# VHH binders against Uncharacterized protein MJ0448: the designs that were tried, part 1

Scores and structures below are computed, not measured.

Target 1, 256 residues: Uncharacterized protein MJ0448, of Methanocaldococcus jannaschii (q57890)
Amino acid sequence: MIKILVDNTAYKKFFAQHGFSALIEINNKRILFDAGQNSITLRENLRLFNEKEGFDYIVLSHGHYDHCDGLKYVIENDLINGKVIAHKDAFLDKYAGNRYIGIDEEIKEYLLKKADLEIIEEPYKIDKDIIVSGYVPREYEYEMEEFQCIKDGKRVKDEVNDDMFLIAKGILITGCSHSGIINVVEYGKKLSEIKGVLGGFHLVGVSDNYLNRIVDYFKSQDFWIMPMHCTGFKALTKLSQLNNFVYGHVGKIIGI
Structure headers, positions and changes below count from the first letter of each chain, unless a header shows other numbers; Kabat numbers aren't used for antibody chains.
ipSAE, averaged over its two directions, is called F for ESMFold2-Fast, E for ESMFold2 and O for OpenDDE. V2 adds 0.75 times the mean of E and O to 0.25 times the DockQ between the complexes of E and O.
[cut] marks letters that were taken out.
The coordinates of atoms that the task and the answers printed are left out; those that the model quotes come from them. Centres of patches stay.

## First folded at step 1 (VHH)

Design a1 (framework vhh_8k46_1)
Fold by ESMFold2-Fast, scan of step 1:
Structure a1 (fold): chain B 256 residues (1-256), chain A 122 residues (1-122)
Amino acid sequence: as target 1 above (256 residues)
Amino acid sequence: AVQLQASGGGFVQPGGSLRLSCAASGRTFSSYAMGWFRQAPGKEREFVSAISWSGGSTYYADSVKGRFTISRDNSKNTVYLQMNSLRAEDTATYYCAADRSYYGDLTEYDYWGQGTQVTVSS
């Protein structure tokens, strides 16, 4: 089963916050995919789901604060029972203009020095039914927000090479799809049969031309979509007209 | 257009057991995920248990895990909730619901059945 723990939209009793987090439970494994923006929202939504147990795996979709900084709650309550899986570039200092958007320094230090950290670039198989993508190849043209990071002491363009997704029993879960949602889905199809795609599609602020291309792409697919988080209102309005659209929010549970 | 009928409720002492049934009519339910929810007077409706359309996946609220078991019989178009070690706080009207979604969404059920009352008291 998959539970949406953090999203920009929430069902009545849950708390909404800019960010993303999902809990995946398959067999006897508990996987936390992202942790949202802060301790308070993640803590309260876990409480409202009556979730008290720790996690066997933590997977970071990429190194932005609105996906990682809720880990402060997880760390402080000793809820990490196993591996943290991330791309090495998740730990770079990251910026949007003059604003720091990377992982909180205290969290970053814990992950690098004290956690059982598994750095990946290639697909990583947790279970026969669960795979983490590793690096997503950029084979199809896409529109990306301009970011910067510090590499070798210099501020350079951040290609967000740390962007990763997870597939659980054919359901693809993405954080923000900074690598382009078409690239995410097409690479996912090479790793597994896809039955559904959920998470952030990163369509806030994109051109009408690109958005219409994304709508046409999904209209032809034989799977459902649940665009959330950074997808944005304009894109959600257009995607909601598709027969394979599902409305996503905090509180949603997907049975698999 | 699926009709759901819940039954099997009643009065029971703490520590006792009850088996609830949810019978579907109108259309085959083998393509639907099924869930059980409960609501006590003046309280919000809460999730209890769910089972995927194939029966391959089950989910339980932490408050009932280890005590309740959900199962289904697709040949009889019926879902069951076996409730063991019942407690006073399990007192509620129990509802069954069907999810017509191929993705097995457990939170937004499309069809909703009539409830059956469960009362656990000494």
Scores: ipSAE 0.007, ipTM 0.353, lowest interface PAE 8.9, mean pLDDT 87

Design a10 (framework vhh_7qbe_3)
Fold by ESMFold2-Fast, scan of step 1:
Parts: structure tokens; C-alpha cells; sequence
Structure a10 (fold): chain B 256 residues (1-256), chain A 118 residues (1-118)
């Protein structure tokens, strides 16, 4: 099963916040994919789901605060029972203009010093049904939001090479798809048969031409889609017209 | 499971140059070079932060050796110039996954031998 713990929209009693987090429970493993923006929202939504147990794996989709900073709750309550899986570039100092958008410094320090940290760039198989992508190749044209990072003491363009997804029993879970959602899905198809795609599609602020290309791409697919978080209102209004669209929100449970 | 593999050692004349490389099998944070000469304890040579913004050198090599890294290749380098007979040693690559360099490295290579002839 997959439970949506953090998203920009929530159902009934749950709390919404800018961010993303999903809990994956299969094969006697508990995997936390991202943790949202802060301790309060993650804590309350876990409580409302009656989730009290720690996590066997934590997977970071990429190193932005709205996916990682809820880990403060997880760390402070000793809920990490196994490995944290991340790309090395998740730990760069990251910026949008003058605004720091990277992982909180205390969380970053804990992950690098004290966590059982597994740094990957190639696909990493947790078990027969669960794979983390590693680096996503950029083979298809896409529109990238402009970010910067600090590398070798200089502020440079951030390609967000740390962007990763997870596939659980054919369901692809993405954080923000900064590598381009078509690149995410096409690479996912090389790793597994895809039955569904959920998470942030990063279509806020894209051109009309690119958005129409994305709509046409998904219209041609046999899997369902559940675009959330950074997908944006304009993209959601167009994608919601597709027969394979599923509405996603905090509180959503997917049986697998 | 992190492995460090050094290369580039060999025999060189006094006053000559050598470039050592160290490839890591995965992510590393702080990295450095140490050496152990015949009948001596292992000593610090140079270290570099992940960003490359901070470098430190032992007084004995300052101005002659340059440490650098290429994070895209997971590779650490040591450019050794104006080599002296006292530089004869096995050179070890060391790495830490910790955010702050405590001076204690958790991962070590098996070493590469440098011999400086008179």
C-alpha cells in the first residue's frame, strides 16, 4: 500500500502543505519517500493515518526543503530503522535566486554524520518489487526551472542531477520530476512495467507548447496518472480531462 | 562497501614531479592524502573539503604539493612538484562521509608507492 502523507491538497481531516511525502508498505518493509516541508504537517498526518512505527528505508527524491525538512520529526523521534537512500548532489547548497531551498543544515549534518546513508547514482533495488532510479537521463526535451547550487566554492547552475524516483509494484513515485516528467516515465519503463505514475510533475510555469506535449504524451499511455504537488493548477485542469487521470491528495491510499 | 584505489606512484628523480590519483567507488565528503615512509609513522600530507573551497597542507609539502578533486569522477588528485628524497613513502588516500572534518578518516585505500632517487 501507498499512503499520501504530504501534498498541496488534503482530504477532510488531513493537513495540506507545500511539499510531498508518501509511505510505501510492501513485503514487510516501510519506506518513507520524502518527508514534506516541516515537522508539524508530517507528524499530524502520520498520527491521522495511525502510523506510529519507524521506517526501514527513507528515500530522498532530491535535496529541496519541501521534500526533506519534515525529516526533523523523523530524526528527533528516532524513527529511522535502516538506510537513507539519496543522490550525492542532494546535499549541495541549493538556491532559487537569493533564497536557500536546500536541505536544512541540521538535517543535512545528521544525514551525513549519523545516518546509515546509501549514496546512489545507478538504479538501487531494495527488493524484487522495489527499485530506486538513481540519476534520470535527460533524453527528451523538457523545460527546467532555473536553480543554482554551490560547487567548488562557486555558485553555478543546478541541473538537479539528484532528482530520483521509486517504483513499487509497477507504481512510479516521483517527488518533483525536475529531470522532466517524460524523462522520468521513459526511464522508469526501462526499469519496470509501469501501471501508474504519481507525484509532482513540475509543470507550474511551463510554456503552453510544452504543457500540450505533456498532455498528448499521457493521453497515449495505458497507465493511470495522479499528478500532485508542483504540477500546478493550469496543468491539472488539462490533465484532469484524460481518462487515465486520478485525483491525488493527502489521505489517498493505493492498494498494491 | 566504499573502496578507495590509489594510482600514479613510481620512481622519480629528486626535483621531479608525479601526479597521484584516487578513485572512490561512491560518494565521499572530506578527502585527504597521508603517507608512511620507511620506519616512520603515518603522517598527514593534505586534505580538501567536498566543495574544494578549503585545502590544508602539512608544512613539509606546502608550496610543492597541490590537492584537488573532481567530484563528477569521484576522483582525488595530488600534484607533487619539486620532489625530495624525504618524500619517499607509500601514499594513502583517505575519505570521510561526515560533514565536518574531525581529523579522523573512516575509509582508507591500500596505498601507492613513491620512490624519490637522489
Amino acid sequence: as target 1 above (256 residues)
Amino acid sequence: QLQLVESGGGLVQAGGSLRLSCTASGFTYAMGWFRQGPGKEREFVASISWSGGSTYYADSVKGRFTISRDNAKNTLYLQMNSLKSEDTAVYYCAADLTYYDSGEYDYWGKGTRVTVSS
Scores: ipSAE 0.000, ipTM 0.139, lowest interface PAE 21.2, mean pLDDT 87

Design a11 (framework vhh_7pa5_2)
Fold by ESMFold2-Fast, scan of step 1:
Structure a11 (fold): chain B 256 residues (1-256), chain A 120 residues (1-120)
Amino acid sequence: as target 1 above (256 residues)
Amino acid sequence: QVQLVESGGGMVQPGGSLRLSCAASGFTFSDYYMSWVRRAPGKGPEWVSTISSSGSTISYADSVKGRFTISRDNAKNTLYLQMNSLKPEDTALYYCAKEGFYDLGYFDYWGQGTQVTVSS
């Protein structure tokens, strides 16, 4: 099953926050995909789901604070029972203008020095039903948000090469889809049969032409979609008109 | 108005059997995947089984494979769960859910669940 732990929207007793996190439980494995923005939201929502056990895998969709900084709770309570899987560029110092948007330095230090860290660029198969994408090729036209990072002591454009997704029994889970949601889904189709797509689609601030292309793309698919987090209100209202749309929020559970 | 009404729970001893039913109304039952989900005392919710709209595709949680059988009758808008070789760890409140999806917040409004207790 998949449980939505952190999202910008929450139902009833759960806490909402700018961020994303999902718990995947299949084949006797517990996988934490992202951790949201801070300890309190992740802690409280895990408590409300009555989730007390640690994680066999932690997968970082990319190195932004709203996906990683909730790991402070996980680290402080010794809940990492196995590997942390990430792209190497997740650990770069990342910026949006003058604002630091990368992983908290104390969390970054822990992951690099003390965690069982598995750095990947190619698809990584956890088992027969679970695969982490690695680097997502940018083969289809998409619109990027402008970010910067520090490489070799220099501030350069950040292409967010660390953007990754996970597929569990045909369900694709993406953090923010900085590589373009069409690129995410099309690459996912090369790795597995896709039955559903959930997570952040990164459609906030995109042009109307690109958004309409995305809507038309998803209208033609046989799988359900559950756009959340960085999808944005304008995109969400258009995507919600599709027959394959599912409303996602903290508290949602998907049986697999 | 969507309604799901679970029934068939009760108390059994280990090794016993129970058959749960879920009567659905207010939507076109035959168009949707349906699932069984359980919540044990002091534990989080656990997905149990899913069946496709036609009944041709079925999946089970590893904890219940070989012991539980999900089925449906689209003419009667009813979902079933046949539970055999019951264990104490199967003690839980059992809910039916539309689409393989469920939302803990919505259980306050529909689907009271049916209690299954397996005791020595």
Scores: ipSAE 0.012, ipTM 0.350, lowest interface PAE 8.7, mean pLDDT 87

Design a2 (framework vhh_gefurulimab)
Fold by ESMFold2-Fast, scan of step 1:
Structure a2 (fold): chain B 256 residues (1-256), chain A 120 residues (1-120)
Amino acid sequence: as target 1 above (256 residues)
Amino acid sequence: EVQLVESGGGLVKPGGSLRLSCAASGFTFSSYAAAWFRQAPGKEREFVSAIYSGGSTTYADSVKGRFTISRDNAKNSLYLQMNSLRAEDTAVYYCAKDLGYYESGYFDYWGQGTLVTVSS
């Protein structure tokens, strides 16, 4: 079962927030994929789902605040029962212009010094049905948002090499797809048969030519799509015309 | 008032076949994805199959190749053709609008389901 805990859109009683989080429960394991951007939204939506138990795994899609800073709630309430899985670059200081967009320093310090942290770059199997991608190869042309990070004391371009996804029983879950949604899906197909794709597609602000290529790409796929979070209104309008489109929001539950 | 009414369940021997039906009313059926879920006693509700408004389909690994989902938009009906049934397929089968379930405030429009028992 997959439960959407944080998204920019919410159903009825749930709370919306710029960010993403999903709970995956499968094979007697509880996995928290991202945590949104603050303690209040994650706390309240977990409460509304009647979710009081801790997590066997926490997987960070990448090191931006709107995916990681809700971990403050998880840390303060001792809800981490096992491993935190992340790419090493998730812990870099990250910027959009002059604005810090990386993980909160106190959360970062806890993860690096006190958590059972598993740093990966290659695919990592949690079990026979659950795999974390590791680094996503950029094989297909895509449009990147411009970010910067600090490496070796210098401010350089951030290619968001820490962008990762998770596949659970053929359902691919992506945080923001900073590596390009086609690259995410094509790499996912090499790791598993894909039955569905959900999460942030990062199509806000892209060119019309690129968006039309994405729409055409998904028209020919045999799986359903549930674009959320950073996909954006213009892209959602076009993607919603596809026969394999599913509307996603906080409160959504998917059986697997 | 949205309603989904399941039928077609029953007792069948291993290797047998059954066809389940779901009658939809109170909404524009052709505009929505629809799915089959099942729940065996003491277990969580499990996804079985889904069909989207355009006709594309997906299946759980445990039923792929044995079950076929279909829809008839003119009759506002959803079907599940179940072949090569196994004891493990014994469950109450539910149809759902879209892929969501569980929150009663979210999906108040489904019945008690239809029981399928596979026994020799």
Scores: ipSAE 0.000, ipTM 0.166, lowest interface PAE 17.0, mean pLDDT 85

Design a3 (framework vhh_7nfr_2)
Fold by ESMFold2-Fast, scan of step 1:
Parts: C-alpha cells; structure tokens; sequence
Structure a3 (fold): chain B 256 residues (1-256), chain A 120 residues (1-120)
C-alpha cells in the first residue's frame, strides 16, 4: 500500500502543503519516503489516515526542507524504528540565492549523530520488492533549477547529486526529480520493470520545448503516471491529456 | 494490455442481493488494490469499496457499509462485490477499477461496467 501523506494538493479532510511525503507499507515493512515541510501537516495527515505506528525505514529523496523538515514530528515522537537512508550530499548546506533551503539544522544534527543512518550512492535493496536508487545518472538532457551548496567550505553550484527515488513492486516514487524526470524513469527501468511513476516531476518554470518533450516521452510509455508536488499547474494541464495520467493528491491510496 | 471485465448485474427488488464479479488480466493482480465505483443515472461517480492486494484490508463508503462485502480471489484474478439489502439508491452502473481513490477520478484503469437496477 502507498499512501500520499503530503502534497501541494489535498482531498476533502486532508491538509495540503508545499512538500512531499508518502507511506509505503509492503511485506510487513513501513517506509516513510520524505516527510513534507513541517510537523503539523505530517502529524495531522498521519492522524487522519489513522497511522500512529513507527517506521522501519525513512528514505530521503534529497536534502531540501520541503521533503525533510516534517521529520521533526517523527523524531520528537520516537517513530524511527530502523534505518534512515540518504545520499551523503543531502546533508550539505543548500541555498536558492541567499535563502537556506537545506534540512533544518536540528534535524540534520539528529540524523547525522543519533539516527541509524545508511549513506548510499549505489542502488540499495531493502527487500525483494523494494529498492532505493542511489545516485541517478544524468544521461538525457534536462533543465535544472539553479541551486548552490557549501562543499569544502566553498559556495558552489548544487547539482543535487543527492536526488534519489524508490521503487516498490514496480511503482517508482520520486521526490522532486531534480536529476530530470526522464533520467529518473530510464534509470528506474534498469533497476526494475516499471508499472507506475509518482511524485514530483520538477516541471515548474521549464521551457515549453522541454515540457513538450516530456509529454511526448510519457505518451510512449505503457505505465501510469501520477505527477505531483513540483510538477506545476502548466505541466499538469498538459500531462492530464495523456491516457496514462492519474490525478494525485494527499489522501490517495495505491494498493500493492 | 490491462483489461477489466465486470459481470453479475441485473434487475433485483428492494431488499434483494447480487454478486458482482470483475475478471482482471494484463497485470499482476495480487500486486494491486482493486476498487468498485458506481455511477447512478444523471449523477457523478461514487467510490463504493476497495480491497488491498493481499485482501487483508477492506474499505467501504458509509452509504454501503454493513450491506456490501468486497472480496478477491488472487488465484483466479477476480474481484467480487457481494451486495445485500439493496435499495433503490443503489441503482447504478458498477465499475471495476485498478487501484484506490477517494474521489472516483483518475483510477489507473476502468472496466466497461455492469448495470444494477433495484426496482419492483
């Protein structure tokens, strides 16, 4: 089962927020993929789903606040029962211009010093049906947002090397696809047969030429797509015309 | 590739019972939740019930809770809806859908539907 816990759009009783989080429950394992932007939204949506049990795994798609800072609720209520899986670059100080967009410093310190943290760069298999991608190769041309980070005491361009996705029983879950959604899907196909793709596609502010290329790419696929979060209204309008489009929001459940 | 075929609808009197079936093919049935959605004449789509891939969890709309039972046979790739104490308000075309959704829009795949009419 996959439950959408945080997204920019919510259904009925649920709370919307800029951010992303999904709960994956498979093979008697509970996996929290991202945690949204703050404690309140994650807490309330977990309560509305009647989810009060801890998590066997926490997987961070990448180190931005709108995916990680809801972990404050998880940490404060002792809901981490196992490993936190992340790329090492998730813990860099990250910026958009002068604005800090990285993980909250208290959360970052807890993860680095107190949690059972598994740093990965290669595909990491949680079990026979669940794999975390590791680093996503950038083999196909894509448009990236300009970010910066601190490496070795220097402020440099942030390639968002920490961008990762998870595949659960053929369903690919991505946080924001900063590595390019085509790169995410093509790498996913090398790791597993893909039945569906959901999460943030990072198509806000992209050129019309790139967006049309993404639309054409997905027209040719035999899996469903559920673009959410950072996909944006213009891209959602075009992608919604596809026969394989599924509308995603907080409250949606995909049973596997 | 993915195909969903409903059957078992028909005309029944108020208080009667029907058993709907949905034959699924083209995907690994046990990997996916399945749902029943209905559409009454002149109305929008209404989610009725869902069942997890393993069959271990079931969910029902308040309007049918206690009267309908959802079940699945993962060996035969078949979804069922057992409908008891039928009311005129249950008259609708019933659709089998892959996945689970609250608002009855955006399901991955829909079947052709089977008509249920509750009338004397």
Amino acid sequence: as target 1 above (256 residues)
Amino acid sequence: QVQLQESGGGLVQPGGSLRLSCAASGFTFSDYAMSWVRQAPGEGREWVSSISGSGGSTYYADSVKGRFTIARDNVKNTLYLLMDSLKSDDTAVYYCAKGYEYDSYGFDYWGQGTQVTVSS
Scores: ipSAE 0.000, ipTM 0.131, lowest interface PAE 17.3, mean pLDDT 86

Design a4 (framework vhh_7pa5_2)
Fold by ESMFold2-Fast, scan of step 1:
Structure a4 (fold): chain B 256 residues (1-256), chain A 120 residues (1-120)
Amino acid sequence: as target 1 above (256 residues)
Amino acid sequence: QVQLVESGGGMVQPGGSLRLSCAASGFTFSSYAMSWVRRAPGKGPEWVSTISGSGGSTSYADSVKGRFTISRDNAKNTLYLQMNSLKPEDTALYYCARDYGDFEGYFDYWGQGTQVTVSS
C-alpha cells in the first residue's frame, strides 16, 4: 500500500505542508519516498497513521529541502534500518536566486558520512515489484524553473539531474518532476507497465501552451493520475477535468 | 515547531495607519519568503504582499500598492506590514504566511490572524 504522508493539501485530521512524502509498504518492506519539509509535519502524520516502525529504504526524489528536511525526525529517532538511495547531485548546494533550497547541511552531513548511502544513476531494483529510476533522460521538450547549484566551486545552472522517481507495482511516484512530467512518464513506461502516476508534476508557473500540451498528453493515457504538491492550482483545475484524474492529499491510501 | 504569531491589529478610522507584526519561530526565517494574506467577512483569502528571504524583493496586490509597505527584520525573526491611508475595504483578518515565492496558493504555514477594522 501507498500512504501519502506530506502534501500541500490534507484530509481532516492530517497536517498539510509545502512538500512531499509517501510511505510504500509492499512485500514486508517499508520504503520512505521523500520526507517533506520539516520533522514536525512528518512526525505528526506518521503518528496519525499509527506508523511507529523504521524504514528499510529511504529514497530521495531529488535534493530540495521540501522533500528532504523532514529526515531530521527519521535520523534523530534512529528510524533508518537500511539503505538511503539518491543521485549524487542531490547533495549539491542548491539555490533559487539568493535562497538556499538544498538539503539542510546537518542532514546532508549525516547522509554522506554515517548513512548506508547508495548513489545511483541507473535504474535500481529494490525487489521484483519496486524500482527506482535513476537519472531521467530529457527526450521531450519541457519548461523548467530557474535554479542554480555549486559545482567545482562555481555557481552554475542546476538542471536537477538528481530528479528520480520510484515505481511500485506499476504505480509511478514522482517528487516534483523537475525533469519534465512527460519525460518522467515516458521513461517510466520503459521500466514498467504503468497503472497510475502520482506526485508533484511541477506545473506551477508554466506557459499556457505547455500546460495544454500536458493536458492533451494525459487525455489519451491508459492509467490514472494523481497530481499533487508542485502541480499548482491552475494546472489542477485543468487536469481535474480528465476522466483519469484522482484527487490526492495527505491521508490518501492506495492499495497495491 | 513552526509558529507564526501576528499582532498590531485594531480599530482605526479611514485615512489612518496601523503596523502589523508577525513573530516567527521554529525555522530559518531568512531562508523563506513571507507573505501577508487577508480575509474579509464573507470573502475568500486575498494575497496582500510578499517579501523575499533577504528582503531585497517585494511585491504587492494592486489594491494596496502605494499604501502598504512590507518589511522584515531577520535578526529578530519578525515580519512587518505598514498600512497607511486605510480604507473601509481594508477591513479583514490579516494572516502572516510562510511562502516559498509562489503566489498561486503555496502558503504552508499560517498564523492565527489579527483583526483590522477600518470604520468611521
Scores: ipSAE 0.000, ipTM 0.123, lowest interface PAE 18.3, mean pLDDT 85

Design a5 (framework vhh_8k46_1)
Fold by ESMFold2-Fast, scan of step 1:
Structure a5 (fold): chain B 256 residues (1-256), chain A 122 residues (1-122)
Amino acid sequence: as target 1 above (256 residues)
Amino acid sequence: AVQLQASGGGFVQPGGSLRLSCAASGFTFSDYAMGWFRQAPGKEREFVSAISRSGGSTYYADSVKGRFTISRDNSKNTVYLQMNSLRAEDTATYYCAAEPYLWGDESGYDYWGQGTQVTVSS
């Protein structure tokens, strides 16, 4: 099963926050995919789900604070029981203009120096039903927000090479799809048969032409979609009219 | 028209058992996950159990785990809830519901049936 722990929208008693986190429980494994923006929201939503156990795997979709900084709760309560899987570029200093948007420095230091960290660029199989994508090839044109990072002591454009997704029993889970949601889905199809796609589609602020292309793309697919987090209100309004649309929020549980 | 017909409720003493059935029509049953919810007088509707489209995955509320078993027969378009070790607190109207891929909360369910009353009392 998949439980949505952090999203910009919440149901009933759950807490909403800018960020993303999902818990995947399958084959006697507990996987935390992202952790949201802060300790309080992740802590309270785990409590409301009655989730007290640690995680066998932590998978970082990419190195932005709204996906990683909730890990402070996980670290401080000794809830990491196994590997942390991430792309090496997740640990770069990341910026949007002059604003730092990377992983909190104390969290970053813990992950690099104390955690059982598995750095990947190629697809990584956790088991027969669970695969982490590694680097997502950018084969289809997409629109990306302008970001910067520090590489070799220089501030350069950040292509967000650390953007990764996870597939569990044919359900693709993406954090923010900074590599382009079409690129994410098309690469996912090469790794597994896809029956559903959920997470952040990163369509906030995109052009109308690109958004219409995305709507047309998903209209033709045989799987359901549950766009969340950074998808944005305008994109959600258009995507919600598709027959394969599912509404997602904190508190949602998906059976697999 | 879509219909979900729940049955099998009734009166039973604490410690007893009941088997609820929900017969579905008007949609492709095998494309939908099925859930059971209940509502006691003066309380909110609460989740009880759910089963995936194929029957390969099941989910239970903590209050019923180990006592209730959900199952389905796609050839009969029917979902079942076997309720064992019933308690007075299980007294409620039980509803079945259907939705394509998601379960665990009521907001995700597309179709709701008429309920069947379960009363657990001496």
Scores: ipSAE 0.000, ipTM 0.209, lowest interface PAE 13.0, mean pLDDT 87

Design a6 (framework vhh_h_nbbcii10_fgla)
Fold by ESMFold2-Fast, scan of step 1:
Structure a6 (fold): chain B 256 residues (1-256), chain A 125 residues (1-125)
Amino acid sequence: as target 1 above (256 residues)
Amino acid sequence: QVQLVESGGGLVQPGGSLRLSCAASGFTFSGYSSYALGWFRQAPGQGLEAVAAISGSGGSTYYADSVKGRFTISRDNSKNTLYLQMNSLRAEDTAVYYCAAGYDYWEGSPLYDYWGQGTLVTVSS
């Protein structure tokens, strides 16, 4: 099953926070996909789900604080039982203007020096039913938010090459889709049959023309969608009119 | 608020029968054709397994190969209750059984919003 642990929207008893996290439990494996932006929200929502056990895998969708900084709770309570899977560029210093938006320095240091860290760029199979994408090719036109990073001592544009997704039994889980949601889904289709797509679609601030293209794209698909987190109110309003739309929130469980 | 409460679990001998019930509150089965209902189980040391599901639109059912022909799922909209009739029980059916309710999307891949607390079924002599 998949349990939504952190999202901008929550069911009545759970805590909402800007961020994303999902727990995947299949084939006797526990996988934490992202961790939200703080220890308190992740801790309380795990408690409310009665989840006390550690994780066999931690997968980082990309290196932004609202997906990674909840790992402080996981690290401080020794809940990492196996591998942390990430793209190398997740560990760059990342900025939105003058604001640091990268992974907390103490968390970054722990992951690089003490964790069993698996750096990937190619698809990585955890088992027969679970695949981490690696780098997502940018084959289709998309609109991206402007970010910067420090690479080789220089401040450069951040293309968010560290953006990755996970597929579990045909369900594609994305953190924020900085690589473009159409690129995410189309690459996912090359890796597995897709039955559903959930997570952040990163449609906040996009043009009306691009948003209408995204709506038309999803209308033509034979899978359900559950846009969350960074999708944004305007995009959610339009996508909610589709027959294949599902409302997502903290507390949602997908039976796989 | 939506709640699901399971009952009917217990100890039974191999070859015996048991009927599980799941009473729903906070929504009605007759008013919401989009709601799928299902039974899941978790045996000691094993992962969660889908056992049976019944569609929100009515009539369509799913059964895991391990229980097909032995278990029957049914719903009573007038009583707002889901049932699992378990016949010819085996030791390997020993598990905590969970009732679940959610949006029935894409026949065979229901999205569950609500879960019961579980009821233990032990098949042993």
Scores: ipSAE 0.000, ipTM 0.327, lowest interface PAE 11.5, mean pLDDT 86

Design a7 (framework vhh_gefurulimab)
Fold by ESMFold2-Fast, scan of step 1:
Structure a7 (fold): chain B 256 residues (1-256), chain A 122 residues (1-122)
Amino acid sequence: as target 1 above (256 residues)
Amino acid sequence: EVQLVESGGGLVKPGGSLRLSCAASGFTFDDYAAAWFRQAPGKEREFVSAITSGGSTTYADSVKGRFTISRDNAKNSLYLQMNSLRAEDTAVYYCAARPEYSFDWSDEYDYWGQGTLVTVSS
C-alpha cells in the first residue's frame, strides 16, 4: 500500500505542510519516499497512521529541504533499518537566490558518514515490483525553476540532476519532478507499465503555454494522476477537469 | 504487501450458522472501512454489509437481522456472523476494504480478498 505522509494539503485529522513524503509497503518491505520538511509533521502523521516501525529503505527524490529535513525525526529515533538511496548531487549545497534550500547540514553529515548510503545514477531495482529511476533524461522541452548549487567550490546553475522517482507495482511516485513531469512519466514508461502517477508535478509558476501542454499530455494517458505538493493551485484546477484525475492529500491510502 | 484473506466458508444446512473471518496483512484497520460482498452463481456481485473505522454498520435488506458484521482492529480482522442461513445465501463471499480518509476514483474498494464459498443446501 502507499500512504501519503506529507503534502501541502491534508484530510481530517492529519497535518498539512509544504513538503512531500510517502510510505510504500509491499512485499514485506517498508520504504519511506521523502520525509517532508520538519520532524514534527512527519512524526505526527506517522503516529496518526499508527506507523511505529522503521524503514527498510529511504529514497530521496532530490536534495531539497522540503523533502529531506523530516529525516531528523527518523534519524533521532533510530528508524533507518536499511539503505538510504539517493543521487550524489542530492548532497550538494543548494540555493534559491541567497536562501539555502539544500538538506540540513546535520542530516547530510549523518547520511554521508553514518548511514548505509547507496548512491545511484542508473535505475536501481529494490524488488521485482519496486524500482528507483536514477537520473531522469531531459528528452522533452520543459520549464524549470532557477536554482544554484556549489560544485568544485563554485556557485553554478543547479539543473537538479538528483531528481528521481520510484515505481511500485506500476504506480510512479515523484517528489517534485524538477526534471519535467513529461520526462518523468516518459522515462517511467520505459522502466515499467504505468497505472498511476502521483506526487509533485512542479507546475507552480509555469507559463500558460507549458501548463496547457501538460494538460493535453495527461488527457490522453491510460493511467490515473494524483498531482500534489508543488503542482500548484492553477495547475490543480486545470488537471482536476480530467477524467483520470484523483485528489491527493495527507491521509490518502492507495492499495497495491 | 497488502492482503485480505477470507476463511470460514463451507457447506451448511438451511437454518444453520457460519462465521466468516477476513484477516488483513500489510496494513492496519484503524483508518479503513471494511465490507462483505457476495456473488451467487450466475449473478452480479452484491453488497452484503459494511462497517466504518468507528464501528457504524450498514446492511443489505436481504440480510438485515440475520447477519452481523464486526471488526477487531487489534487483530486486523473483519467478521461476518451469518445466522438463519437460506439457500439464497449460497455465494462466494468477499472481504473488501478502503480508506475512510480517501476518495475512490472508481467508487470501488481498494483491497479485495479471493473469496470463500458458502453453500446452503440439504
Scores: ipSAE 0.000, ipTM 0.135, lowest interface PAE 17.4, mean pLDDT 86

